# Miniprotein binders against a7ua95r516to809, part 90

Target 1, 294 residues: a7ua95r516to809
Amino acid sequence: ASLSLLSISDLVPDLQFIFFWMSNAIEILYFIQQKSPAYMQTIELMDDKAGSKESLLSATISANEEAMTILEEVIMYTFQQCVYYITKTLYVVLPGLLDCNPFGTEPSSEQCRRAAGVCVCAVCVMPEAVRRVVSVFQTTSDLLQQYQVHSEIQSQMFAYLFFFTNVSLFNQLIDKGPARGWFQRSRVLQIQASVKILLDWAKGAGHNHLAQKFFAKFCSTVTILASPPQQLSQMSWKALCAEHPSLKPVQLHRILTQYQLMAELGPLPIWQPSSEDEAYIYRTVDLLESFENH
Below, E stands for the ipSAE of ESMFold2; O stands for the ipSAE of OpenDDE; V2 stands for 0.75 times the mean of E and O plus 0.25 times the DockQ between their complexes.

## First folded at step 6 (miniprotein)

Design du3 (at its last look DockQ between E and O 0.52; V2 from the best seeds 0.00; counts 0 for: pae E 4.5 > 1.5)
Fold by ESMFold2-Fast, scan of step 6:
Structure du3 (fold): chain B 294 residues (1-294), chain A 80 residues (1-80)
Amino acid sequence: as target 1 above (294 residues)
Amino acid sequence: SMTYYVIIRTDNPEDLERIAERLRELAREMGLRVEEVIREGDTLLVYIKGTPEQVERFRREVEEWLKSQGIDARVIVLEV
């Protein structure tokens, strides 16, 4: 069986149509919000003939409220449709990010950049799998720019896309990681390097704050898995929870348990949860994240 | 100080033990703290704490030593 991944470009015509209508609805809504007060003031200055002024004012308020409600519904619907198609594409390409090698296969093929005097080869190499993910985000950014969508809507869209990406990557790493060998130190470093490419793209696109917020869980997980045993063993459970507040106690406990197994640190648990967290961990059945954020 | 992995991959895994010994010597000579050295297949992973300048000097010394020994290996530095 062959896995064929469709390019984000295959969705561009459909996305252009939806972004076109979303942008138009936003502009009409903005026009009503900006012009409505002036029209209301104009009506207030009119002569009152047989209740005409009061009737016209009431009719105008009612019409504006109805129009704004419809436009808000159109904006919400088109936003949800864009998100649906974009996340459907992300779902297909994201698993590849966890299986790719950003360090390359040949010594002679190495290209390195220097950051603060250090050669950081990982940021120079963009595997095809990472490029496919970046292409989805870049195409989304391009469409938002092409249709001049307000920055607030742009931020909301990337907030959701980063949230979706984080949940998808985290769930796959936790659920499938042990069987796939993803918890091996060398594989963890490859994953970290690939994620850094993605985060660097987000920073360049002006979304650094959103990326830091919504990727926190996956980044915390990778940071823990990349740490040496001596470093982690020096930290108490309370200190680990404080350093990784995005991780729920049950998630942190699972990650540390898997880490202990992979690092061959013996059969007895090293990291002891607090009594409160221990009770919560053993009562909590849902380890994986939901795609519905509250 | 910041944390880094120095990653060394070679087509001859038998060289990794010799490389690991030299890396520990170089780190000690340079006053750098190596917390862990891991061998996974054809790859050697060195966990090191230091400033960017210290780690870059270490990478350069390692690369120069590998070339002086005729060892064909790729040296990568990753900030973690």
Scores: ipSAE 0.513, ipTM 0.838, lowest interface PAE 1.9, mean pLDDT 81
Fold by ESMFold2, look of step 6:
Structure du3 (fold): chain B 294 residues (1-294), chain A 80 residues (1-80)
Amino acid sequence: as target 1 above (294 residues)
Amino acid sequence: SMTYYVIIRTDNPEDLERIAERLRELAREMGLRVEEVIREGDTLLVYIKGTPEQVERFRREVEEWLKSQGIDARVIVLEV
């Protein structure tokens, strides 16, 4: 299938079907959990003239456990299918976030934007690359609300989406950044501005805690790269590790190496890793993050 | 006390040196600390340290000056 090339809007009918069944399975599971104690109590109060009371209780417990097991499997399967399809869409749109220029050529004054055949009026316009990412998150949020999916499942869904987004952006920046010119200071600032717009959406959507938690590695990377040379050069390795605990030693070392090259601060190492970290700064197996590591 | 990035982009890169000179003068007049001025193509990147009130006034004065010179430029201010 060519699923990896589909936009989120193309997937909405299939996602509606999956969310419908997931939401129903969750509600049935909660109903069984809420009503099971009362029903068992009713059986315990029955007259056991033929000895069938104990057999009915045992059969009811077994049926409830089988039903709950099946429902839990349906919930897990449908959740995984939603995440799989949505992240395929995210994979297509996320690279644009690293290439976009959120700073336009228009004057800094606020103005109404006009388009042929459509009247649009806004204080500012979200960059297209950011809008495409936000559209995936917003469509997901709308579907979760439409089908009244339990808030714990909604939180888990966005935790996975933010985790995926962080891994994808971080890995691309580290892996492709030198060839794509993404470590140039003007590009780092553009990336930072684009990510701030995305984080503002997450805050307004009620996901600020999850975004802060799961974007930490990528945000730390961009923050270091955006720092003024005088400020960063005066910070010790220990201080940088303390301010950026989400970064592994090999990752921090790579970021600082790229920073030193970009800022033309000479060939001599500026930051001295701690003795315990020195063993790990060349472990390239730990450089990129796994999409399965949550 | 806070660090800001002031980003100025123009379609006329030949104006950037004149813009950079004015930015340094204005920052000095306002008591703002300019930590770095970087030119990249059609863009100036200015790192300044000051209060939010000082930086907002700086932005307004820069925009006013650009208009007075007939320079078509975009001014963007980001807090670090």
Scores: ipSAE 0.195, ipTM 0.639, lowest interface PAE 4.5, mean pLDDT 81
Fold by OpenDDE base, look of step 6:
Structure du3 (fold): chain B 294 residues (1-294), chain A 80 residues (1-80)
Amino acid sequence: as target 1 above (294 residues)
Amino acid sequence: SMTYYVIIRTDNPEDLERIAERLRELAREMGLRVEEVIREGDTLLVYIKGTPEQVERFRREVEEWLKSQGIDARVIVLEV
C-alpha cells in the first residue's frame, strides 16, 4: 500500500499482535526475575545426593540467564517494530498539521458520528489534520493501556514519538517553510494553534513533561516566527539565544534570516551573532535535526 | 501582563474593517494595549497585552458587540 493510504486504523491488527507479545515478554521476564532467587534457594536446600545439586543449580542459572536474554531481545524487537509502524503513520499525517487552519469549521470524525450522531468531544471538535495526528497518539495510548504495558516502556515510547514528531515538524518547517508560506505571520499562528491543541492533548494524557521537553525546539521556532516585528527587532541575538536554548546558533540564525526576509526588514545589527557563535552559524550540517540522536 | 492573540473569523469579510476599528476602540476603553492587527482573508488577528481577566472580558464584549451587529463571527483567544 502506498504510504499515503496508510492510516493508524489499518495498522491496529498488526500493532495489537506486537503489543501482545511485548507485554507478555515483559510479564514473563518480570516473573523470572522475581521467582529466580526463590527457585535457586529451593535447589540449595535440596539434599546433595551425588553432587547433582551443584550441577542442577548451574544448569538452572544458565537456563534463566538464557531465557532472560531472549525475552529482552523480544521486548527490544517488539518495541522497535511498534515505533517503526507508528512513525510511518506519523510521517504521513504530520505534513497536514503544518497546512492546517485550526480556525475553520470542520466535520466531526466519522467514528464519533457513527456512535453518537453529533459528538462534541475534544477530538471531534479538532481540525481534521490535528485530529489525525492525535488519533495516532491516542491509538498508541489505548493499545499500551489495553495490553497493560509497563509504565516505563510507555514513557519511552511516547518520548521517542514526541522526539520524532518534533524533528519531523522542525525539519519540514525549516526546509519547506519559506516555499510553503509557513513563515507568514498568519500561517505561523495557525501552526501555533494546531500545536497547542496537540500539546493540550498530551497534557490531558499525562505526558505534559515529555511533550514540553521534546517539542521545545519546534515550539521555540514557532514562537519566534509568531512574534511581532516590533517586538522581535528589539531582542538581541544573546537574548534570543537565552530565551530559546533548544535552538542551535545555526538554527536561530536561519530562522531570523528568513523572518527578516518575510517581514522585509533591513539588516538588524542587534541580531548579529556573537563572536563566539559566529563560527557556528555556518555549520549547515547542524541546521536540520537528525533522527539518529535519540 | 501576558500576550494574547484575539482571532476573529467571519463569513462576511467585508465587515472585518469595521470589526477591527471596534476592537481597537474597545481595547482602548479597557486599557488594553493593541500591538498589532493582521488581516488575512476572512480572519482578523489582534495582538494584545493584558491580564487573563482583562482579555476574557474583552472577548465577551467583542462577542456581544458582534451579536448586536448581527455579524456571524467566531472569536478565539490564544495565549502566545
Scores: ipSAE 0.022, ipTM 0.508, lowest interface PAE 4.3, mean pLDDT 86
ESMFold2 (binder alone), look of step 6: mean pLDDT 84; pTM 0.813

Design du4
Fold by ESMFold2-Fast, scan of step 6:
Structure du4 (fold): chain B 294 residues (1-294), chain A 80 residues (1-80)
Amino acid sequence: as target 1 above (294 residues)
Amino acid sequence: SMTYYVIIRTDNPEDLERIAERLRELAREMGLRVEEVIREGDTLLVYIKGTPEQVERFRREVEEWLKSQGIDARVFVLEV
């Protein structure tokens, strides 16, 4: 649970300032990379006194190298600061996503839309908790566009934000899920519907490839937990590992153990790890995901 | 065939058994494969295999039946 009230809106002025500096540093770096070779070529072709021409070339090379290094450091620092403030806000709002119910009981006057011939209007009702997460992503997208940040940096930003979201949701589900009842089938489907709203937002924003890549672990987890017993019981440990390669053996084992308890499949182990995987299953330190990329 | 959950939520959980019986009958009439039916609290979950068109037709039939019985419930479809 979160006892703090944090809003992305409160951080917008500071984020605007940081994005402004990042954008300026990127533009200056781009200018140097594009224009410096032409300028140096112009010096090379000049009729000159030998000392003046060679001194100018040497000075230009040294100045360009130092300037590019400084600009790259500024870009990296401002990028890290933006990520820090945005993920700090995400951390506060993400737990709500696991507890909200997109399946409301109230009538809606909105038109039903079809996805592949099926009405999805009722599933597309956005709970307040999901809206808060989407607002963080949308505000980030708006700021990147407002300051015309290059697409490569935009992709890196959303890659990290999706990575962070995936790790946060996965860790919370694994660590707190049993106590919170989140492994019950109805609760898993509520979580899946909420995540689908986030993935639909990402697709609309042009980040479908990044979302598919970085949400793989959490999506595998909810897919397994949403599966009927008759379907899941027909799969071997090896087949499940092959179908869900993003999950570590200890993580898959924890998920299947909790599934077996919630589905009331009895105490007899159904999914037996391979001998090779069994050695790693008892390592507590490997259960939860790290927020740091080594 | 694609895979779906048909989710029925109501403020009157006492109606869920009647709903479940009718859902099984409707699915049989429509030739749909119902793999599982679960009741959890105020919610009925139906795991079903079929085409998007078949599942949407099933959703509409269920919704119409609920209205005819005066049952206050919402029907949702989630592709899994």
Scores: ipSAE 0.659, ipTM 0.897, lowest interface PAE 1.3, mean pLDDT 82

Design du5
Fold by ESMFold2-Fast, scan of step 6:
Structure du5 (fold): chain B 294 residues (1-294), chain A 80 residues (1-80)
Amino acid sequence: as target 1 above (294 residues)
Amino acid sequence: SMTYYVIIRTDNPEDLERIAERLRELAREMGLRVEEVIREGDTLLVYIKGTPEQVERFRREVEEWLKSQGIDARVVVIEV
């Protein structure tokens, strides 16, 4: 019940400990992979006394394989623990992103900056709710850098965190959106602006390709809902499916239905699903995404 | 072209209608496409398409006009 009071800062000491052990396991694994060939060559150059050379080679291969397996298990376990703590924190702060107003009602002071010789009074004041989400990602990035975790593992961690964030935001919008008024145009535009701040952070952090891939579903949803009626009413069902391939037909149908309601549009023949898609919509009950990447 | 929100906040919500009309006029003069104008309390949200240079000039023209009218308002531009 105290989860709503947790900040990412409260988890840093525990995360530092887990990242420390993960980094050490990775470095030991790398050391074994790099040094094993030289050691095996040394054994090959050994005298063949009473047939011990072949036995020693076999024992060394078995020991190296066992050590690598154990290290891979340690890396997997520590990775899963990091993801668990980070996503638990994200789950608590993400709903705030859907409710916040990034258009500057926040208590933060107005800042003027000089850009290209002009004084501009707005870097978007990041809403506190968006700042909490960005802080989770930034702290994760800082810890990965502090413990010099390999880039492949960094990419895998952010891929999962972006996947989790995308699923959480999409599910909350679809499930709770009608009751919370999140499908109203003004609220959708606020959500779009908040998401843009998050995506801009990801780009600055070097994760643009992962963000584009793993936020595709939620971004497609927000893009459609934020589209002006004049433009969206000109797009056919086929065109929308082609432009938003991350959306399942049943999900696109639900989104367009909410759009029609909020924009006070009548039924549009142009948004009629194809016969094949209509059959799929009627046979598919589940609108929400799974947190399992399978 | 890119999509932007031009956000105008004022302590005098009664001025918002006049501001909205002038914004549409300025956008038309500058060849900018105004997709939508949303009014929320003390705030106008202008959904606009154009180049960064066109939108920055638009922001400047809007701020200059607001000052000329004695309207105390904050203008913010967000790229979406």
Scores: ipSAE 0.144, ipTM 0.618, lowest interface PAE 6.4, mean pLDDT 80

Design du6
Fold by ESMFold2-Fast, scan of step 6:
Structure du6 (fold): chain B 294 residues (1-294), chain A 80 residues (1-80)
Amino acid sequence: as target 1 above (294 residues)
Amino acid sequence: SMTYYVIIRTDNPEDLERIAERLRELAREMGLRVEEVIREGDTLLVYIKGTPEQVERFRREVEEWLKSQGIDARVVVFEV
């Protein structure tokens, strides 16, 4: 099967135009917010010889409020358009992250990492599937920097992109994982490495706090699935719930049940909730996450 | 100590048992803790704990050993 969707690179000219509009609207809005009080103060200090000072002041306030409303609408519209096209591209490349081949990376894409002042080469090899996801985030970052978009809007953009990525990866793993073998120990460890690369990219880009906040659910899921059998068997159901607050009880139960079914993990106790615990588990009935942030 | 896993892919899956045994020997000689060894198809995953310097030395020794045995395999290491 082949995908005919445009890559992020193919969308760059359109995204540049939208970011240009967004950046200009933000700068104009900021200028009005910063300069309006000083200008209004100037009007207040004017000599009112014809009784027109109050009329001018009122008209200026009204015009500024109208202009700010229009600019806020332009900013919101352009922001939503950028998010739409970027997430549409992410949707196509994200499944590859769960089924990535660590040996699909070109030799020239190899990276070195510094550890204790020494460059440790070949420790940070980036698989092709991970590189595709990173390239979407990097292109977004580059465009935000190119058009000097305010840091608050940049943070909002990456908050949403990380939110979308987290929900998409979690839903795909939970829904399709059993049929695709993604809960197998060997696959989970490869997924964990891929996630580490994405989180390291986010840290390097100055978005560590956002990544930790918005990837919490998927990270908890991968952490549990990558845990040694001995570690998991020593924890009570209540302790596991307390350690993974980002997971709904029904989601955690599904993950632990799937972990138990894996032949490669050996025999583990089946996590059986009490009747009271079961009421707690099924208090949250939705297994999959919504892309709407309520 | 930091946690890493070593992923080895070979065109000859029958070599994975021999590779796994050598990896365990080499890790023991270098003072690295092997948490887990997983075999899947043409791929071997080794979960190890050690310092960055120990792990880099381990990677070099593994690659050198594979070459000396005439085994065609790709080795990658990830910090977890």
Scores: ipSAE 0.054, ipTM 0.537, lowest interface PAE 6.9, mean pLDDT 76

Design du7
Fold by ESMFold2-Fast, scan of step 6:
Structure du7 (fold): chain B 294 residues (1-294), chain A 80 residues (1-80)
Amino acid sequence: as target 1 above (294 residues)
Amino acid sequence: SMTYYVFIRTDNPEDLERIAERLRELAREMGLRVEEVIREGDTLLVYIKGTPEQVERFRREVEEWLKSQGIDARVVVLEV
């Protein structure tokens, strides 16, 4: 239960070690790339003694390519290990965001007011489940900054973490949501508030573009489910498809069907799929998202 | 105006109807727009629009009223 809960804090020493080696491998690779042209010129300018210059040049090229390949493999391996441990931790804490309790561990009034920058304590309370997710992202950001990892690799890391989070939350909501009561309007509104906090963190951390790109599907789902019945019932299938292009027909159909049931809007379908989409609303193989990133 | 969710949880769910009536009255008196009020188990969720200052005053008024009635309840506000 609680004793089995994996915490990002428990992994920090291991993650620091992995980030340290990743950063070092990147620096060594960069150093070799910077020095290689100068060294090759030095060989070219050497006196040619019975073809030994050609042999030395060939050997140097081979050795340099081998060294770069090994460093690239180390960088890839350490990146994959960081992703593995971080996503494993995320997977444990993410269901808590959907099963959100706004009355979780209460932060101090002073902390809330200072964070908000205005004297409005009540509006800065963060649910504990959301704090756990934010903590994982913040710790990752801190480690990338501490070890001065290149911005492109930082962007790749957060792109994947946001992708993973989006897929995990979407799949859990669609697959487990009906049985867990997560499609209840009161729960959806709590989920929407929690998502806003996560997106605000991403914006503050300089990752707004990545968050907008990779959370699109889950955000569309929550936006639809949080819509008042009076508003949503006035929208056509085509209008919903246009506003939520990230959702596949089968996904949109499942979301709207659950919404209709939970809102008790009657037994007959309100949202009629277009004739073009009718064949695709029953493609169950397209319902859940894959963790494979293309 | 910003959007806020106000969560009110009480140990006695029978008080939720009285609480809902009173917070609608307080919101009206303070010029706040109450978009929706949802009841679930021991909790009320209130969807309101207003300024941060108006919402903070609303929270304080609600908490003071709850204390005056002897109602044991927790109030949490989240900006959406």
Scores: ipSAE 0.165, ipTM 0.611, lowest interface PAE 5.5, mean pLDDT 80

Design du8
Fold by ESMFold2-Fast, scan of step 6:
Structure du8 (fold): chain B 294 residues (1-294), chain A 80 residues (1-80)
Amino acid sequence: as target 1 above (294 residues)
Amino acid sequence: SMTYYVLIRTDNPEDLERIAERLRELAREMGLRVEEVIREGDTLLVYIKGTPEQVERFRREVEEWLKSQGIDARVVVLEV
């Protein structure tokens, strides 16, 4: 809950330089990869006068390998720097998604009705916390587009950003949620609505597959916690495991325990772990996700 | 159709039962499917399936009814 937040837009000038260098290194690497075979073939087809052909071939191979190694290091370094600054910004804005109250300072439905005819304002209006996160992803997408960064590198960057977001949100919700009231159903429903906006943004940006893959754990968590009591109480432990394969037994057990408490379903556990999973629900070392597990 | 939660928070939790009864009645009159109505402290959570237009009409009818009864409550719609 910081009063002063670093905006992604404040980092744009610095990020532009890093993206510029990354894009240039990628383009040079691509050029070498595309042209090197032709140069090698030209040397192979050359008349070997005074036995210099083999020396020229060896020298060309060595020079190309050195150049490609240096460019790959530059690309890796600049990629890591971009990810560092972008995730640093995400880290500041992500807690807002968990702390967002659905009855907060969002525009009233009346404002939407006054602006036009019939409108579903609450569905149309993006909460400020969600807008801040979307702004980071959109600015990243804009920079990748502006500097014409290769689509494979774009995919790797969003894969990491989605992975980071998923781990950060999941860990914060599981670790701090009970103390901060984040498992209260109205708060969970706001989180689910916010996640839907993020996933819709990712789909629009062409990253639907990455978002589905890397948000799976947090999405499963929110889906379970947002489920109506009548619906969820009809599901067995085995059925929940089948629907949410991204969740480890200890994680699923913690989520269901919190759900039972918040839904006031009584003091006795409703969801019993399978005999195969009984030992694993006590593996507290597996409760939180690692940022290094990808 | 899309899935929504209509959240209603009031300063007087004692009004929630009356609000819940009227919400179920309004949904029935409008031909909307209410999957569940959940009470959480000072808040009612209404799980409903319908089009954006149907849900907006439901929200408007709910707000108008609450105003007519002098009930101080806030209504929020979340697409889930």
Scores: ipSAE 0.457, ipTM 0.810, lowest interface PAE 2.2, mean pLDDT 81

